# VH-VL binders against NAD kinase (nadK): the designs that were tried, part 29

Target 1, 268 residues: NAD kinase (nadK), of Syntrophomonas wolfei subsp. wolfei (q0aze0)
Amino acid sequence: MKIILVNNRFKENTEKKAQEIAGQLSALNVEVIIDNGLDEPYAGTVDFIMVLGGDGTMLRAARRYGQRAIPVLGVNMGTVGFLSNIEINELAEYLPLILREEYSLEARMMLEVAVFQQQSLLTRVFCLNELLLRSNSPRMLSFALEISGQKLEPYRGDGLIVSTTTGSTAYSLSAGGPIADPQLDAFIVTPVASHIINKRPLVVSPEREISLHLLEEREAIIGIDGQIKMDFGAENRVLIKRAPHPLLMVNLKAKPFFTSIDRSLQRQ

## First folded at step 4 (VH-VL)

Design t14 (from d36 with light chain S33L; framework fv_ixekizumab)
Fold by ESMFold2-Fast, scan of step 4:
Structure t14 (fold): chain C 268 residues (1-268), chain A 122 residues (1-122), chain B 112 residues (1-112)
Amino acid sequence: as target 1 above (268 residues)
Amino acid sequence: QVQLVQSGAEVKKPGSSVKVSCKASGGTFSSYAIHWVRQAPGQGLEWMGVIIPILGTADYNQRFKGRVTITADESTSTAYMELSSLRSEDTAVYYCARGHTYKYSSGYFDYWGQGTLVTVSS
Amino acid sequence: DIVMTQTPLSLSVTPGQPASISCRSSQSLLHSLGFNYLHWYLQKPGQSPQLLIYLGSNRASGVPDRFSGSGSGTDFTLKISRVEAEDVGVYYCMQALQTPLTFGQGTKLEIK
C-alpha cells in the first residue's frame, strides 16, 4: 500500500508531525511519499492521499492529485476548515479503518480551466473552488461571458468568479454569491463589483462550457483557488468546464455542512 | 436504516436476458460498492461482480463469459444486474449486497437484498 | 481463483452443545497489513445470507457473543459456544483477498 502525505512545510511543527506519521505508517509496511509542495507531484500510482493541514493544503492536493480518482482524506492540524474530515488527534483511532479501506467516499466536482492565446492552448489546470478574473489596475474591465455558445451582454466591473458548489463558501460568497450544497453539481457565476446594476449571480448546469475574454486591452489576472495567478490580456481566452473526475473525499466521521456553515457565519 | 430491495421473480426462456434491480434506501448509495451474488437451487453462493457507483466502474467474474453487465443509477439509488444468453443452469436466486468499503477485494457484505428468483425454462 | 473448503458439510447438534466449522483456503488470506480477508455468513432457511464475522475474528453488529471466529493464513474456524434453535441454517466462509470473491461450499447446521 502506497500513501501520499501532503503537508505545508511552512507551518510550524507540521513537517515534524508529517515525519512522525510517515514513520508510523512505514512501521506498518506502508510505503509513504511526502509532498510538501516544493517538488512536482508524485507521478507513480498510489492507493490513498492524506492531507495534513487546513483547507489551503487540501486545495493544493486537489489540484495536484484530484483527477486520479484516489481517496483523499483531510486531517485538520488545529485550524478550522470545511475540507477536513478528522482532527489530527483522532488519526490513531481511524488509522486501522483507513488501512482496511473501511470508509465511504463523497464526490466533489472540480473545474477544468484551459487558458488560450488565440487558438493556442497555454495551460490547463484543475481546481476545487474557483477561477477568478479580476482587474490588476484601477481600471474597470470590459469582458465577454459565453455560456455554451450563448453570448451574454458585455460585463463591466472589477471581474467575475466561476465557482464549484464547494467553492460557494470561498471567494464567491465574499462577492455576493449564494451558499450551495456541495453535493450538488453546478457552476456559480458571480460578478465582482459590477457597474451594471442588474448583473446577478448565475447558477448553471455543470454540463455547460463557460468562456471569458476581454473586450478591450487591460491589465487583468486569472486566479485559481486563490493560490495560482496568471496574467490575462485581450489576446487570451479562458474555457471552463467540469473536470473529468471529481475529487473523492474520504468520510470517516459525519460532518454536517449546514450547521458548520451557520456557525462559521455567526462567528463573523 | 440501510435496506436493499430487489425486483420480483422472473421466468425466462433460454437465450433471453434478465435485468434485476436493487434499490438502496437509508445511508449514502454512491459511497459503497454493490455486489451481486447468485445461488442455484440446493447449491452454494457464487460471486458475479460489483459496481462502484462513485467511480462509475464495474468488475466481473470471468466465468460468465461477458454475459453479465452491472450498472447503477445514482439519481434513483438503484443498481442493476443484467445477465444475457440465459441457460437452464442460470436458474438461481440472485442477491445484491453492499460492500462495507468502496473497494471490492477487501470488502465484506454488511447488508443483503431479499433475493430475486430467476427461473430459466423452455 | 482461490478455492475455499469447508468441513464438515453438515452437522447435527443438540441445543446447548457447542459447534465448530472449519474453513481452509488454497492460499494465504493474510494481507501484508496484518489482516485476514476471511468473512463468515449465515443463511437461515428461506432468508438472505447475513454477516456473522468479518476479517477473521470480528463479530458483526447484533451478532451474539456465543459466535467467535479464529485462525490466520489458510486455516479458519467458526465456533458457536452453545447452539440455539435460531442458529439453524447454512454457514459460508468467503475470501475477499482477491477477485473473484469465492465462497466455501457451505456447512448445514441442524438441531436434533
Scores: ipSAE 0.007, ipTM 0.565, lowest interface PAE 8.4, mean pLDDT 87

Design t15 (from d36 with heavy chain Y104S; framework fv_ixekizumab)
Fold by ESMFold2-Fast, scan of step 4:
Structure t15 (fold): chain C 268 residues (1-268), chain A 122 residues (1-122), chain B 112 residues (1-112)
Amino acid sequence: as target 1 above (268 residues)
Amino acid sequence: QVQLVQSGAEVKKPGSSVKVSCKASGGTFSSYAIHWVRQAPGQGLEWMGVIIPILGTADYNQRFKGRVTITADESTSTAYMELSSLRSEDTAVYYCARGHTYKSSSGYFDYWGQGTLVTVSS
Amino acid sequence: DIVMTQTPLSLSVTPGQPASISCRSSQSLLHSSGFNYLHWYLQKPGQSPQLLIYLGSNRASGVPDRFSGSGSGTDFTLKISRVEAEDVGVYYCMQALQTPLTFGQGTKLEIK
């Protein structure tokens, strides 16, 4: 069995912990590859991905490996989050189940984001939470939204979020989007500070294709999962669709999603 | 509690097709593999194939190449096995079974359906 | 394909006596994970098969402790320490190391 350990190199404790876990796995005849973000994603065949860290580390792992249909387990390193399944101090208890493949998988849809300049594809990226189109200055954007070839009336405001249901509790929530059961597949399209009063969040089929482009030259960016930023101008177009494969998240422990989000919203 | 419930017995003519259903209740349907195994009267068990709903992939025993198709409908938690170009030798009890893992090469069958008798006669 | 061979093909046992069934694979079932992908099932008369032992030696939920599995690589054994009337049926071993998944011929256990 071959496992990738994904860790956050910017936290000192994480490197040492990853080495300790790699040693434990090697003692159990498991081949271990450590991905600390310094190099390109591991290109070889792998059986399992273990993510050591918080939600941010899981989002990076999902972008790097989520399309390979490999089980991904989030192991929390002390940061509260929604994408981890077990705590680091529980790993030893659950490790035998991981090695025996005694776990269930939960499919989480991902976005495929393709950015064009004129007719040329500039980049293609995948993400678990959302794409954000946002003004990079105090000036509002004017932009066009098309859903499966249907042209909506122009948007005017600070931007737009196209989110998965997993991303419904991330930036989309902050912008006024609904909380969605992550077991559902849907795009959530949430305006950011729209100047048009009746522009509401949309919940649309994941089979829809969404396109965005600017109607006026403005300083704008495309943000991916809050971690990648790309300049976006009037010469650019972005196409968003459901990624070919969902992220396969490992369930070793029941996750109380609704009680967790309820407590988060009641926090004062 | 996990339970697999199969469709009722079928009597088919040679050359026709049969489609057997397997409805899962309890547990997470999409998180597991669903295998199909048949047993001819008085004979042993023969693996036909598997569907992994979460991946949308199916794998088949080459003995049934071109005749068997296994599909899944996650909205109804139901797996289907369709066998075409039926011959008298296809008379058997057909079982669905849940693989404890999503992998077809490592799974053991922790729950089995009650079986569906398919009789092929002229 | 991996060929699974069971011996004996039939076994008649007096109640309370032990029984032993052997299963041999044409190639090693020991995976790089350290586990043997060999499983045992029991089919009672008129019923669906049920899981007895998985990954060589682990008892399935609800299976009495008089059942045990042992072996590694190519040679595996299912043992019943004290046979009871309810144990009547056909026992099958199955390899799950690679597709196609293959079963042994089955061993019929009867009571004298």
Scores: ipSAE 0.006, ipTM 0.538, lowest interface PAE 10.4, mean pLDDT 87

Design t16 (from d36 with heavy chain Y104G; framework fv_ixekizumab)
Fold by ESMFold2-Fast, scan of step 4:
Structure t16 (fold): chain C 268 residues (1-268), chain A 122 residues (1-122), chain B 112 residues (1-112)
Amino acid sequence: as target 1 above (268 residues)
Amino acid sequence: QVQLVQSGAEVKKPGSSVKVSCKASGGTFSSYAIHWVRQAPGQGLEWMGVIIPILGTADYNQRFKGRVTITADESTSTAYMELSSLRSEDTAVYYCARGHTYKGSSGYFDYWGQGTLVTVSS
Amino acid sequence: DIVMTQTPLSLSVTPGQPASISCRSSQSLLHSSGFNYLHWYLQKPGQSPQLLIYLGSNRASGVPDRFSGSGSGTDFTLKISRVEAEDVGVYYCMQALQTPLTFGQGTKLEIK
């Protein structure tokens, strides 16, 4: 069995914990590849991906490996999050199940984001939570939103979020988007500080294609999962569609989504 | 509780195709593999193939010479098995069954559909 | 293809007596995980097959404890400690180590 351990080199004690876990797995005849975020993604075949850290580390793992149809387990290192399934102090209990592949999988849709400069593809990335288009200056944006060839009236405001259902509890929630069951497949399109009073969040089929471009030259950026930032100008266009493969998340322990999010929203 | 409900019996002519459906309810369709197994009258069980909906991958028993195609529609929680170039020897009850491929207990079938009788006659 | 051979092909048992069915594979079914990818099914007359035992020795949900599975590698046994009338049907072993998945030819159990 070959496992990738994904960790964040820049978080205190995470690198040392990854080394300890790698040693434990090696003693059990498991080949381990450590991905601390500094190198290119491992290109070889693997059986399992274990993510050591919080939601941010899981988002990075999903972008790097989510399209490979490999089981991905989130192991929480002591922070509150929605993408981990077990705590680090539970790993020893669940490790035999992991090694014997005795777990269920949950599919989480991902976005495919293609950024063009005029008609030339500039970059293509995948993400688990959302794409954010936002102003990078005090000026509001004027931009066009097109859904499956249907051109909507222009948007004016600070930006727009195109989110998966998994991302419904991330930036989309902060911008007034709905809380969505992550087992549903849908795009959630949430305006950011819209200056048009009747612009509402939209929930649309994941089979639709969403296109965005600026109507005026502004300083803007495209953000991916809150971690990747790219300049976006009037010569750019972004095309968003459902990624070919969902992220396959490992379920070793029941995670009660609705009660968890409800308690999170009630916390003082 | 999980149920696999199959489409009704069919009578087909030799040389035609049949497409049998299997609708899953009461469980997580996409997290499991759906296998197809047939049984000729008074005979044993024969594995035809499997689809893993979450991976979009299918695998087949080569005995069917590329005549079998298994697909899945996650939006309706339905798997399909299509068998082409039918012969009288294809007369059988066709079952869908749920597999635990993702639980390291690969290939055991915890739930079965009720079966679909396909009769191939002139 | 892995060939699965069941013995006997039929047996008649007086109610309350034990029954034993053998299943032999042409290749070892012991996976590197330590599990034997061998499963047992029962098909009652006019019904779909139902799972009895998975991974050699694990009893499926709702299966009475009078059913047990044993064996490793190429030789497997299904035992019924006390046969009841509801146990009538055809028993199949199946290997799931590699595709194509293959079944034994079946063992018909009848009550005397």
Scores: ipSAE 0.000, ipTM 0.417, lowest interface PAE 15.8, mean pLDDT 85

Design t17 (from d36 with heavy chain Y104D; framework fv_ixekizumab)
Fold by ESMFold2-Fast, scan of step 4:
Structure t17 (fold): chain C 268 residues (1-268), chain A 122 residues (1-122), chain B 112 residues (1-112)
Amino acid sequence: as target 1 above (268 residues)
Amino acid sequence: QVQLVQSGAEVKKPGSSVKVSCKASGGTFSSYAIHWVRQAPGQGLEWMGVIIPILGTADYNQRFKGRVTITADESTSTAYMELSSLRSEDTAVYYCARGHTYKDSSGYFDYWGQGTLVTVSS
Amino acid sequence: DIVMTQTPLSLSVTPGQPASISCRSSQSLLHSSGFNYLHWYLQKPGQSPQLLIYLGSNRASGVPDRFSGSGSGTDFTLKISRVEAEDVGVYYCMQALQTPLTFGQGTKLEIK
């Protein structure tokens, strides 16, 4: 068995724990590749991906490996979130089940984000939560939104979020979007500080293609999962669609999504 | 190395406003929430509010709502806290602190600025 | 608002001796996820606060293993197994279960 162990290089405790876990796995004849985020993704074949950290580390793992159809397990190391399945203090208990492949998988849709300049592809990235388009200055944006070739009225405001259902509890929630059951496949289109009273969040089929471009010369950025930032100008266009493969998340333990989000909303 | 660098000390008259800056370096500014916490001389810590720079959305402690405004300028990786209608009891050291994404759902502050002393006197 | 109460407000310890600080919340900080939204900070004289312990018991990066956090629900404890001179300062607990985020009054630790 060959496992990729994904951790955050810049947190000293996660690096030490990753080394400890790698040693334990090696003692059980498991080959371990450590991905601390500094290098290119591991190019070889692997059987399993174990993510040590919070939601941020899981989002990075999903962008790097989510399209490979390899089981991915989130192991929480203290940061509260929605993407981890077990806690680090539970790992020893569940490790025999992992090694015997005694777990279920949940498919989570991902976004494919393609940024163009005219007809030239500048970059293509995948993400688990969302794409954010927003102003990079105090000026409001004016931009065009098309859904499957249907041109909506020009959008005016600070930006727009295009989210998966998994991302419904991330930035989309902060911007007033709905809480979605992550078992559903859908895009959630949530306005950021819209100045038009009739602009509501939209829930659309994941088979829709969404395109965005600026109608005026403005400084704007595209944010991916809150971790990647790209400049976006009037000569750019972004196309968002369902990624070819879902992320295969390992389920060793039932996590009560609705009670977890209910408690989180009470915290707000 | 992540670092939060705040603007220098200010001396203000009652009734005026102050705007303190917090410049982030060494990390991804837009991926984190920036909180503001103050400390009156010889007193404890008091949370004022937070901003999620990537969204420009802010949340405030009700005790300061209507007087405090927190903003962010992502092009300069800088968050701002403006406090209006200043009173002598607003004399304090004001800190910015970094939290995690999702409106800091984890709630802990891993890096802090050096603090800005704001003195309100006639 | 959730009220955080620390005891003692001040303590003096001889170097090498242990120290213990208690933090009590007016309501449970235990979330359905199994985590306690309770964090500990240290403010050394003339410095900004720094994170020591997060989510009840997790030691922050670079924090010596002589520091430990324990407790659940409404009662939490920060322990220092062997106090050193650099540990002097004011210790604060903070709850992050509900906004507004609230701090305890602080506990001042001094070396004899």
Scores: ipSAE 0.007, ipTM 0.470, lowest interface PAE 11.6, mean pLDDT 85

Design t19 (from d36 with heavy chain I52N; framework fv_ixekizumab)
Fold by ESMFold2-Fast, scan of step 4:
Structure t19 (fold): chain C 268 residues (1-268), chain A 122 residues (1-122), chain B 112 residues (1-112)
Amino acid sequence: as target 1 above (268 residues)
Amino acid sequence: QVQLVQSGAEVKKPGSSVKVSCKASGGTFSSYAIHWVRQAPGQGLEWMGVINPILGTADYNQRFKGRVTITADESTSTAYMELSSLRSEDTAVYYCARGHTYKYSSGYFDYWGQGTLVTVSS
Amino acid sequence: DIVMTQTPLSLSVTPGQPASISCRSSQSLLHSSGFNYLHWYLQKPGQSPQLLIYLGSNRASGVPDRFSGSGSGTDFTLKISRVEAEDVGVYYCMQALQTPLTFGQGTKLEIK
């Protein structure tokens, strides 16, 4: 069995824990690859991915490995978050179940984001939470949203978020989007500070294709999961659709999503 | 609670095919492997195959030599087992069963369907 | 394919007396994780099979404590400490170490 341990390169304590866990797994004849973000993603075949850290580390793991159909377990290292399943101090208890493959999987949809310059594809990336279109200057954007060939009336404001249901508790929530059951597949389209008084968040089928482009020249950016930033101008178009494969998240114990989010919202 | 509900009994002619359905409710359909097991009258249990609904991958008992196909439709939480080129010895009760993990090996079956009787007669 | 052999194929027991069923595999079911991939099922007359014991010795939810599983490698035993009328049926062992998954031929338990 070969496992990737994904950790946060900027936290020394998580690096030390990754090395300790790698030692424990090696003693059980498990091959371990440590991915601390310094190198390219491991290109070989692996059986399991263990993410040591908070939601940010899980988002990085999802972008690097989420399309490979490999089980991914989030192990919390003391940060508040929604993407981990067990705590680090519980790992020893659950490790035998991991090695026997005695767990259930939850499929989480991902976005496929394709950015074009006129008719030419510039880049294609995947993400777990959301794409953010945002102004990069004090001026508001004017932009067009098209859903499966249907052109909506133009948007004016600071931007737009296209989110998965998993991403409903991230930037979309901050912009006024709904909280969605992450077991549902849907796009959530949430305006950012719209100047058109009644532009509301939309919940649309994951079979839809969403396209965005600017209607006038402005400085804008595309943000992916809050971690990747790309310039976006009037010559650019972005196409968003459901990624070919969902992220396969490991469930070793019940995690009460709704009570967890409710408690988090009450504590500001 | 978790429940597996199968389609009703069928009578088929030799050489035809049968497609049995298994609808899951009360749990996360895609999180678990769905196995198919048959039992001829008065005989023991015989494993036919399995599907992982998330991946769409299936594995089969070679005894059925390309006659069996197992599929899953996540949108309806339904697994299907199709058996072609039916013979009289295919007369059996066909069960679907949920594996305790998403993997097709190592699994024990924590929930079973009620069974579907398929009778093959001329 | 791994062959599973059960003994006896049939037994009759007076209520309150113990019963024992053996299951032997043609190769070891002990995985490198330290666990045996052997499971026991009970099929009551006219019903679907139900899980009784998993991974050699663990009782499934709702299974009375009079049922126990033991053994390792190639030799496994299911014991009922005091048989009751509701225990009538056919008992099957199953290996899940590798595909194809294979069952023993079944042991029919009847009340005298």
Scores: ipSAE 0.029, ipTM 0.599, lowest interface PAE 7.3, mean pLDDT 88

